VH-VL binders against Probable ABC transporter phosphonate/phosphite binding protein PhnD2 (phnD2). Designs and how they scored, part 18

Target 1, 264 residues: Probable ABC transporter phosphonate/phosphite binding protein PhnD2 (phnD2), of Prochlorococcus marinus (a3pdp9)
Amino acid sequence: SADPDKLIVALIPDENAATVIQDNQGLKDYLTEAFDKEIELVVTTDYSSMIEAARNDRLDLAYFGPLSYVLAKAVSDIEPFAARIKGGTKTYNSCIIGNTKKGVTSFDDIKGTTFALGDPASTSSRLFPELTLAENGLTKGKDFQGVFLGSHDAVALAVQNGNAQAGGMACPILKSLKKKGVIDPSKVTTIAQSSPIPQYPWTMRSTLSPELKEKIRFTFLDLDSDKVLKPFNADGFASITDSDYDGIRKAGKLLGLDLSKFVK
Short names: E, the ipSAE of ESMFold2; O, the ipSAE of OpenDDE; V2, 0.75 times the mean of E and O plus 0.25 times the DockQ between their complexes.

## First folded at step 4 (VH-VL; framework fv_acimtamig)

Design b5 (from a7c with heavy chain S31K S104K; at its last look DockQ between E and O 0.02; V2 from the best seeds 0.00; counts 0 for: pae O 14.1 > 2, placed apart)
Fold by ESMFold2, look of step 4:
Structure b5 (fold): chain C 264 residues (1-264), chain A 121 residues (1-121), chain B 106 residues (1-106)
Amino acid sequence: as target 1 above (264 residues)
Amino acid sequence: QVQLVQSGAEVKKPGESLKVSCKASGYTFTKYYMHWVRQAPGQGLEWMGIINPSGGSTSYAQKFQGRVTMTRDTSTSTVYMELSSLRSEDTAVYYCARSPYYTKGWAFDIWGQGTLVTVSS
Amino acid sequence: SYVLTQPSSVSVAPGQTATISCGGHNIGSKRVHWYQQRPGQSPVLVIYYDSDRPSGIPERFSGSNSGNTATLTISGTQAMDEADYYCQVWDSSSYVFGGGTKLTVL
């Protein structure tokens, strides 16, 4: 339906699903009131399951990461409309981290180690970590063993506990985990930050009515509630376009990503 | 076709640990969350925690934090729940149950047959 | 911390309509799921998202949710419907069950 009574809203599983759901309860309440529609939050077990759901028209709104968005856009009739803004920018960074007690505090220390990655379709916990390491002379499979742990919080915990000696994850998520006391700052060293990455896009299926799509866009852009914004560490939302993610497409090509692995 | 089969009943003493298995079949193991829920004799249902089998990440109910551990083995499509420092109050039927986060939300659509664990001195 | 309240029992004659309530603060803003547990058996999902029926559940099972009360309704109640019924929600980071209602068909 172009104007359904219920909107299915998918959230990328970049952290533990319970945390993802909790952080979005304020948004759910806001959208329910604004649209006078039932809002159903859905969290898949991994990024490829979310891309599959979008391809099969199961989602009305979807909060993808940049790379998972690019992969979903290639096979689904979706369009991006809003991204989080903080400090005047619509960007964030990926962090390379190391276990301090195992002496992994520089790029040289990563050679010969196990490097924790998030989901295979993750921007800041897979794509950018691998590119950053390559720029510093370290190739996955040659210079270090990459292991996929599924989510950013899993990466951070594995590095803290020494199950992986180094890892890559979103810097804002690392900061949040440190503030919550999940990560002890003395056990995890930030080795490097990536160049700016375009922020996670909110998307909607293009088959929604034009009137509903415009209401969705303006509802996000008008959002100023602290209860909604604080879990995002955000000042608000700003407009985005598909071309804002062209840099991610280029980065994905550099890594040789096969789109068929993320479509079924 | 879709089935969750749990390990058999156990008798334990206070202070011991229990470990219950839950083998999934008839669906893609890593695409559904797995939960553990228990039911003390004559009592209602009590949620214990959740595991994402694709990465092994977990979240536990606060009551069980520090005593419960959930793991999985993707090669056998099996989830395990271990509860340590057992007390008589831990006597219950322990269920595994899956949740389909797509169309059914947080509902538990398929349940295991249950495992009775008796903790007695 | 979020609490769901159910009556401990409900009795109906065969063919009558059974109504089982599930009370919670602003439960109408949540999605309510219902499980049937026959004696000695595992729970079975009978209603999800307030009013949706899984495949294989008879049309006599229906649900509603508004304000502070969700309701499971069983029309034309049969002896095989005799069971315990639990409501369940997601609240914050936790799955919360009601205390259960024993349905007796006499």
Scores: ipSAE 0.022, ipTM 0.582, lowest interface PAE 7.4, mean pLDDT 89
Fold by OpenDDE, look of step 4:
Structure b5 (fold): chain C 264 residues (1-264), chain A 121 residues (1-121), chain B 106 residues (1-106)
Amino acid sequence: as target 1 above (264 residues)
Amino acid sequence: QVQLVQSGAEVKKPGESLKVSCKASGYTFTKYYMHWVRQAPGQGLEWMGIINPSGGSTSYAQKFQGRVTMTRDTSTSTVYMELSSLRSEDTAVYYCARSPYYTKGWAFDIWGQGTLVTVSS
Amino acid sequence: SYVLTQPSSVSVAPGQTATISCGGHNIGSKRVHWYQQRPGQSPVLVIYYDSDRPSGIPERFSGSNSGNTATLTISGTQAMDEADYYCQVWDSSSYVFGGGTKLTVL
């Protein structure tokens, strides 16, 4: 249906599902009232599953990471329309972290280590960390071993406990985990931050009615609820377009990413 | 019969906290939002906040942010509203009211009988 | 914040039609609900979604909403209709009530 009574809202599993769901309860309630529709939040098992769901038009709204969005857009008829804004910026950074106790505090220290990554389709826990490492003369499989752990919080925890000696993740998530006491700042060292990355895009399926799509856009862009925005650590949502992610496309090409590997 | 039954009247002093309960019966408790609305003597209705059907999410009016807490217990079909740092201006009848999850989410179709709370030194 | 404006009072003779207005900026784009509150009683929903009537509410109650004004209409007004009436909307994750209108049946 172009105007269903129930909207499926998918969220990227960049953290454990429980956290993702909890962080979005405010949004769920807000959208429920705003649209006068049932809202179902869905967190997929991995990034590829979310991309596949989008491809099969199973999702009405979807909150992707930048890279996963680019991948989804290549195989799905979805439209980006909004992203978080904080302090006037619609960007965030990727962080490379190291285990402090093991003395991993520089790029040179990453040599010979196990490097934790999130999902293969992750922007800030795969794409940018690998790019940054490459720029600093470190090659995966040669200078360090990569391991995919599925999520950013898993990366952080692995680095903290020394199962991985270094890792890549979104800086905002790291900050959040420290604030929550999940990560001890004394145990994890930030080695580097990436250049600014376009924020996660909200997307909607193109087959929704024009009226509903417009309503969705305005609802998000005009959203000023603290209950919704606080978990997002945002001042609001600002408009975005597909072209805002051309840099991500370019970055993906630099790493030789094959889109076919991300579609089930 | 669908009904909301609230706790009895309370007298409080400035600086104290109040906690009002609202017990629901006659309907599926987990299918409705619950609201709290108060009315000062001789004044109009003032919305305080909302708690979602699961109890996992709340939204409060800006005026009460940091001072109001809403909770709900599914096992007893009861919703609670706690207001701290009471002032004389908080003297009012406090109402709980339900609204449907997403079909009539903006309208309050059933109200409690109200709880009078008097704040005086 | 969004503001709803109601007249403080309206008077009507028995059997005549009472009209209570609720003003708000572009209120016609919102859903308006109306509540009746008799003295010493809890509010009762009498109109929801501009013009829908809950079960048990007499047909003499009707509602409309367009432009900047929503209207509650009570035809054939009876003594029992004497009460305070409040309009209400949802706006930006907040619920807003009008100031209320006292309806007196003369």
Scores: ipSAE 0.000, ipTM 0.471, lowest interface PAE 14.1, mean pLDDT 92
ESMFold2 (binder alone), look of step 4: mean pLDDT 93; pTM 0.955

Design b6 (from a7c with heavy chain S57R T103I; at its last look DockQ between E and O 0.01; V2 from the best seeds 0.00; counts 0 for: pae E 17.4 > 2, placed apart)
Fold by ESMFold2, look of step 4:
Structure b6 (fold): chain C 264 residues (1-264), chain A 121 residues (1-121), chain B 106 residues (1-106)
Amino acid sequence: as target 1 above (264 residues)
Amino acid sequence: QVQLVQSGAEVKKPGESLKVSCKASGYTFTSYYMHWVRQAPGQGLEWMGIINPSGGRTSYAQKFQGRVTMTRDTSTSTVYMELSSLRSEDTAVYYCARSPYYISGWAFDIWGQGTLVTVSS
Amino acid sequence: SYVLTQPSSVSVAPGQTATISCGGHNIGSKRVHWYQQRPGQSPVLVIYYDSDRPSGIPERFSGSNSGNTATLTISGTQAMDEADYYCQVWDSSSYVFGGGTKLTVL
């Protein structure tokens, strides 16, 4: 339906799914009231399952990461409309981290080690870490062993515990984990920080009616509720376009990602 | 706005050293590589070297190895290029330029205004 | 060291298509970037990664790269396109520029 009575809203599983759902009850309440529709929050098992759900037209709204968005856009009739603003910018960074006890404090220390990655379709815990290591002469499978742990918090914990000697993850999530006391700053060091990455886009399926799509856009752009903004660590939302993610498309092609691995 | 602002023109004598500064603003300084490129009068562009501001690692073109030193000050978002043992053929406009470090070999997307250095007796 | 070769000059009439070549051994296996430099000005990136345009560069600028030759193409050439043009690659941790081509719009 172009104007369904229930909207399915997917959130990218970049952290523990139960926590993501709990932290977004405020969003559910906000959208229910704003749209006068039933709102169902969904967190899929992994990024590729969310991409497949979008491909099969099972999502009305979806909060993707940048790489998962460009993968989904390639196979789905979706359009991006809003991204969060923090500190005056619509960007964030990826961090390369190392285990302090194992003496992993530089790129040279990563050679011959196990490097923790998040989901295979993750921007800041897969794509950018691999590109950053490659720029510093380190090729996955040649100079270090990459292991996929599924989520950013899993990467941080594996590095802290020494199960991986280094890893890559979103810098804002690392900062949050340190603030919560989940990560001890003395046990995990930041080796490098990436260039700016465009923020996670909110998307909607293009087959919604024009009237509903505009209502969705205005509802997000007018959003100023702390119940919603605090889980996103955001000051508000701003408009985006598909071309804002062209840099991610080029980076994905450079890394040689096979898009068929993310759809069924 | 993203901007690279360089120090002013200099006049030097053979055998002296030059030091040019390049101050970055409008972006996260440590998230981009910085390059130095020079251009002798009426001639083309010549790459001199690269610095990673996020640790200060450098790589220099072989022609300048042993004469050039690049440094940075993260507290002022400034990169410096020093060229020693100057010769008349070092007369050039010296540019700083940035590139994204997350993709090796990416182009130079922002350039400084250039600094004319004249080496004459 | 790796060498890029450009013609010293190219002349075109207004509205015609200008092509500027950049020759190099197996340059088709490399990524080529192009810069425009107007007299007394800093270089400006006009094409990167063989064929991509930065934001703000007119669509009449395009690029290609195969075999031993990369090409910058300017369609509908205007007087404001009169400038020096440089190709550039990365090779073995070194950044290499071509010698530059002066485009004259008659």
Scores: ipSAE 0.000, ipTM 0.418, lowest interface PAE 17.4, mean pLDDT 87
Fold by OpenDDE, look of step 4:
Structure b6 (fold): chain C 264 residues (1-264), chain A 121 residues (1-121), chain B 106 residues (1-106)
Amino acid sequence: as target 1 above (264 residues)
Amino acid sequence: QVQLVQSGAEVKKPGESLKVSCKASGYTFTSYYMHWVRQAPGQGLEWMGIINPSGGRTSYAQKFQGRVTMTRDTSTSTVYMELSSLRSEDTAVYYCARSPYYISGWAFDIWGQGTLVTVSS
Amino acid sequence: SYVLTQPSSVSVAPGQTATISCGGHNIGSKRVHWYQQRPGQSPVLVIYYDSDRPSGIPERFSGSNSGNTATLTISGTQAMDEADYYCQVWDSSSYVFGGGTKLTVL
């Protein structure tokens, strides 16, 4: 249906599902009222599953990471319309972290380690960390062993606990985990930060009615509810376009990503 | 001094299980990976598997999948390797070997003295 | 599976240079480690990361790695260097050893 009574709103599993759902309850309530529709929040088991769901038109709205969006866009008819804005910027950074106790505090220290990554389709816990490492003369499989742990919080915890000696993750998530007391700042060292990355895009399926699509855009862009924005740590949502993620496309090519691996 | 001391030689029958221990001393036990490598008489070195510093993760060579189990006891600084369903071809000297977290990469910089296990009917 | 190929034996006169090769497909893209094993003893790391030398290993031991061949070089070979030498790499979450090379000092 182009105007369903129920909207499926998918969220990327960059943290554990419970946290993601909790952080988006405000949004759920807001959208329910705004659209006068049933809103179902969905957190998939992994990034690829979310991409597959989009491909099969199972999602009405979807909050992707940059890379996962690019991958989804390549195989589905979705369109981005908004991203978080904070302090006037629509970008965030990826962080490479190391276990402080183990003395992993520089790129050289990453040699011979297990390096924790999030999801293979993750921008800030796979793509940029690997690129940054490569730029600094470290190659996965040659200089360190990579392991995918599924989520950013898993990466942080693994590094903190020494299960991995280094890892890559979104800096905002790291900051959040520290604030929450999940990660002890004294146990995890930030080795490097990436260049600015375009923020997570909100997307909608293109087959929705033009009227509903416009309503969705307006609702998000005009949203000023603290209850909604506080969990997002955002001042609001700002307009974005597909071209804003061309840099991500280029970066993906550099790593030789095979799109077929993200289709189930 | 840094050293790995392994348990003594064993004689086993086919079908039985062996469990070799490797006690670490002279360094921070929880800061290194541990590997098990075996060497059949007159043959080369064969990697069996790895256990991470915390003991929470293992990876075994495909040849030993389903038969080998590696564990760590932090309280005693000891690593264990258990191999089940023993066969005559499992006769070998079994080594534990340390691998650093970082800097030295994947090299095994410290080895145990080896444990001879003989499997015969 | 990834395979490392070493010559079965190498002979060298005392004071001369011994070279032991380790062949592998695109091995230059990997980090190669070398171990020395004297008869009845445990292996000893002599070269790691292609060319780095652990503390306590004589400077006469060196290593290189490019293309499809890694090489262990022992200059000024001594009688005590007589041993089996193994190259090693990490590949696809597995460690792979070469077949070993017996170095004889004649």
Scores: ipSAE 0.000, ipTM 0.487, lowest interface PAE 12.0, mean pLDDT 92
ESMFold2 (binder alone), look of step 4: mean pLDDT 93; pTM 0.951

Design b7 (from a7c with heavy chain S59Y T103I, light chain S93Y; at its last look DockQ between E and O 0.01; V2 from the best seeds 0.00; counts 0 for: pae E 6.5 > 2, placed apart)
Fold by OpenDDE, look of step 4:
Structure b7 (fold): chain C 264 residues (1-264), chain A 121 residues (1-121), chain B 106 residues (1-106)
Amino acid sequence: as target 1 above (264 residues)
Amino acid sequence: QVQLVQSGAEVKKPGESLKVSCKASGYTFTSYYMHWVRQAPGQGLEWMGIINPSGGSTYYAQKFQGRVTMTRDTSTSTVYMELSSLRSEDTAVYYCARSPYYISGWAFDIWGQGTLVTVSS
Amino acid sequence: SYVLTQPSSVSVAPGQTATISCGGHNIGSKRVHWYQQRPGQSPVLVIYYDSDRPSGIPERFSGSNSGNTATLTISGTQAMDEADYYCQVWDSYSYVFGGGTKLTVL
């Protein structure tokens, strides 16, 4: 239906599902009232599953990471429309972290380590970490061993406990985990931060009615509810376009990503 | 001085099990992987498996899966390798070797003195 | 399984340069380590990460790795350098050794 009574709202599993769902309860309530529709939040098992769901037109709204969005857009008819804004910026950074106790505090220390990554389709826990490492003369499989752990919080925990000696993840998530006391700052060292990355895009399926699409855009862009924005650590949502993610497409090409590998 | 000291030579019969120990000293025991490598008489080096610094994870060469068990005791800085269902072909000098994370990567920078195990009927 | 190929033996006169090769498919995409094993002794790491030298190893030892061949070079070879030499790589969670090369100093 172009105007369904229920909207499926998918969220990227960049943290454990429970955390993601909890952080988005405010949004769920807000959208329920705004649209007078049932809102169902969905967190898929992995990034590829979310992309596949989009491809099959099973999602009405979807909150992707930048890379996963690019991949989804290549195989789905979806439209980006909004991203978080904080302090006037619509960007975030990727962090490379190391186990402090084991003395992993520089790029050179990453040699021979197990390097924790999130999801293969992750922007800040795969794409940018690998790019940054490559820029510093470190190649996965040659200089270090990569392991995919599924989520950013898993990366942080693995590095903290030494199961991985280094890892890549979103800096905002790291900050959040430290604030929550999940990660001890004395146990994890930030080795580097990436250049600015475009924020996660909200997307909608293109087959929604024009009227509903406009309502969705308006609702998100006009949103000023603290109940919604506080968990997002955002001042609001700002308009974005597909071209805002061209840099991600370029970065993906540099890393030699094959989009076909992400399609089931 | 950084060193690995292994247990003494053993003579075993086919079907029995061997257990070799490797005691580490002179460095932070929990900061390095430990490996076991064996060398049959007049032959080359053969990797058997790896145990992580905490001892909670192991990975064995396919050839030895099901027969080899590696453990480590942090309190005594000792690593153990047990090989069951011994055969004459298991006659070899067995080495423990340290693999540093950040200096030599996957290289083995410190070796034990070796333990000769002879399997004969 | 990944295979490393070394010559069985290499001979060199004292003071001359010895070269030991280690062949492997696209070995240049891997990091190669070299071990020296004197008769009746444990292996000793002499080169790691293709060309890095551990502390205590003489400067006459050097390494290179490109294409399908890694090379251990010993300049000014001495009698004490007579030993078996093994190359080693990591591949798919396995540590692979070459067959070893016996270096004889004439």
Scores: ipSAE 0.032, ipTM 0.655, lowest interface PAE 2.7, mean pLDDT 93
Fold by ESMFold2, look of step 4:
Structure b7 (fold): chain C 264 residues (1-264), chain A 121 residues (1-121), chain B 106 residues (1-106)
Amino acid sequence: as target 1 above (264 residues)
Amino acid sequence: QVQLVQSGAEVKKPGESLKVSCKASGYTFTSYYMHWVRQAPGQGLEWMGIINPSGGSTYYAQKFQGRVTMTRDTSTSTVYMELSSLRSEDTAVYYCARSPYYISGWAFDIWGQGTLVTVSS
Amino acid sequence: SYVLTQPSSVSVAPGQTATISCGGHNIGSKRVHWYQQRPGQSPVLVIYYDSDRPSGIPERFSGSNSGNTATLTISGTQAMDEADYYCQVWDSYSYVFGGGTKLTVL
């Protein structure tokens, strides 16, 4: 339907599913009231499952990461409409982290180690970590062993506990995990940060009615509730377009990655 | 053909641990959550917890927190459920079941055949 | 925690319509799934998302959900429908089952 009474809203599993849903309860309540519709939040097992759900037209709204968005856009009739703002910007960074006790504090220390990655289709826990390592002369499979752990919080914990000597993840998620006491700052050091990455896009299926699409865009842009914004670590939302993600498409090509390989 | 095939029946003593396996076939193992549900003799169904086989993350029902551990082996498409410090009240049929989503919106569409575990002195 | 209430049993004659209720506070705002369990067998999904049928489930199975009551309806009830039936929702990060209803076909 172009104007359904309920909206299926998928959230990228970049952290534990319970955490992802908890952080979005305020948004669910806000959208329920604003749209006078039922809002059903769902979390798939991995990024490729979410891309497949979008391909099969099973989602009304979807909150992708940048790379998973690019992959989904290539196979689905979806359009991006909003991204969160923090500190006046619609960007964030990927962090390369190392285990302090094992002395992993520089790129040279990563050689011969196990490097933790998130989901294969992740921007800041796969694509940009691999780009950053390649820019510093380190090739996955040649100079280090990559291990896919599925989510950013799993990467951080593996590095803290020494199960992986280094890893790559979103810097904002690392900061949040440190503030929550999940990650001890003395056990995990930041080796490097990426250049700016365009923020996670909110998307909608293009087959929604024009009236509903406009209401969705307005509702996100007008949002100023602390109950919604604080769990998001956001100051608000701003408009985005598909071309804002062209840099992600180019990043995959520069690394020599077939973008379809990030999907199972 | 989509299947979940569980390990065979077990007899245990109080204080021991049980470990039940659930092998998946006929679908992409990492695209579905796996749940464990048990049923005591003559009783209804009781959800125990969930594992994401893609990354191995878990979430347990509060009643079982601290006694249950769920793991998976992606190379064999197998999920394991371990329940420690067994009591006679843990006598039940233990089922694995899959779902595509963590929250409501999709149900447990495929169930294993069940594993009877009897805990007695 | 969240409670789903089902009648302990329902009896119908062959060919008649059986209705099995599942009561819960504001259950109409949730999505209800129904499972059939024949004696000695594992549960089988017969209705999901309030009213949708999985492939292979006969059209005589239907479901509805509004207010405080979800209902499983079996028209043209057959002897093979004799089983226990469970409703299920998700609530507060948990999967909650009703107590089950034994359907007897006399």
Scores: ipSAE 0.081, ipTM 0.652, lowest interface PAE 6.5, mean pLDDT 89
ESMFold2 (binder alone), look of step 4: mean pLDDT 93; pTM 0.948

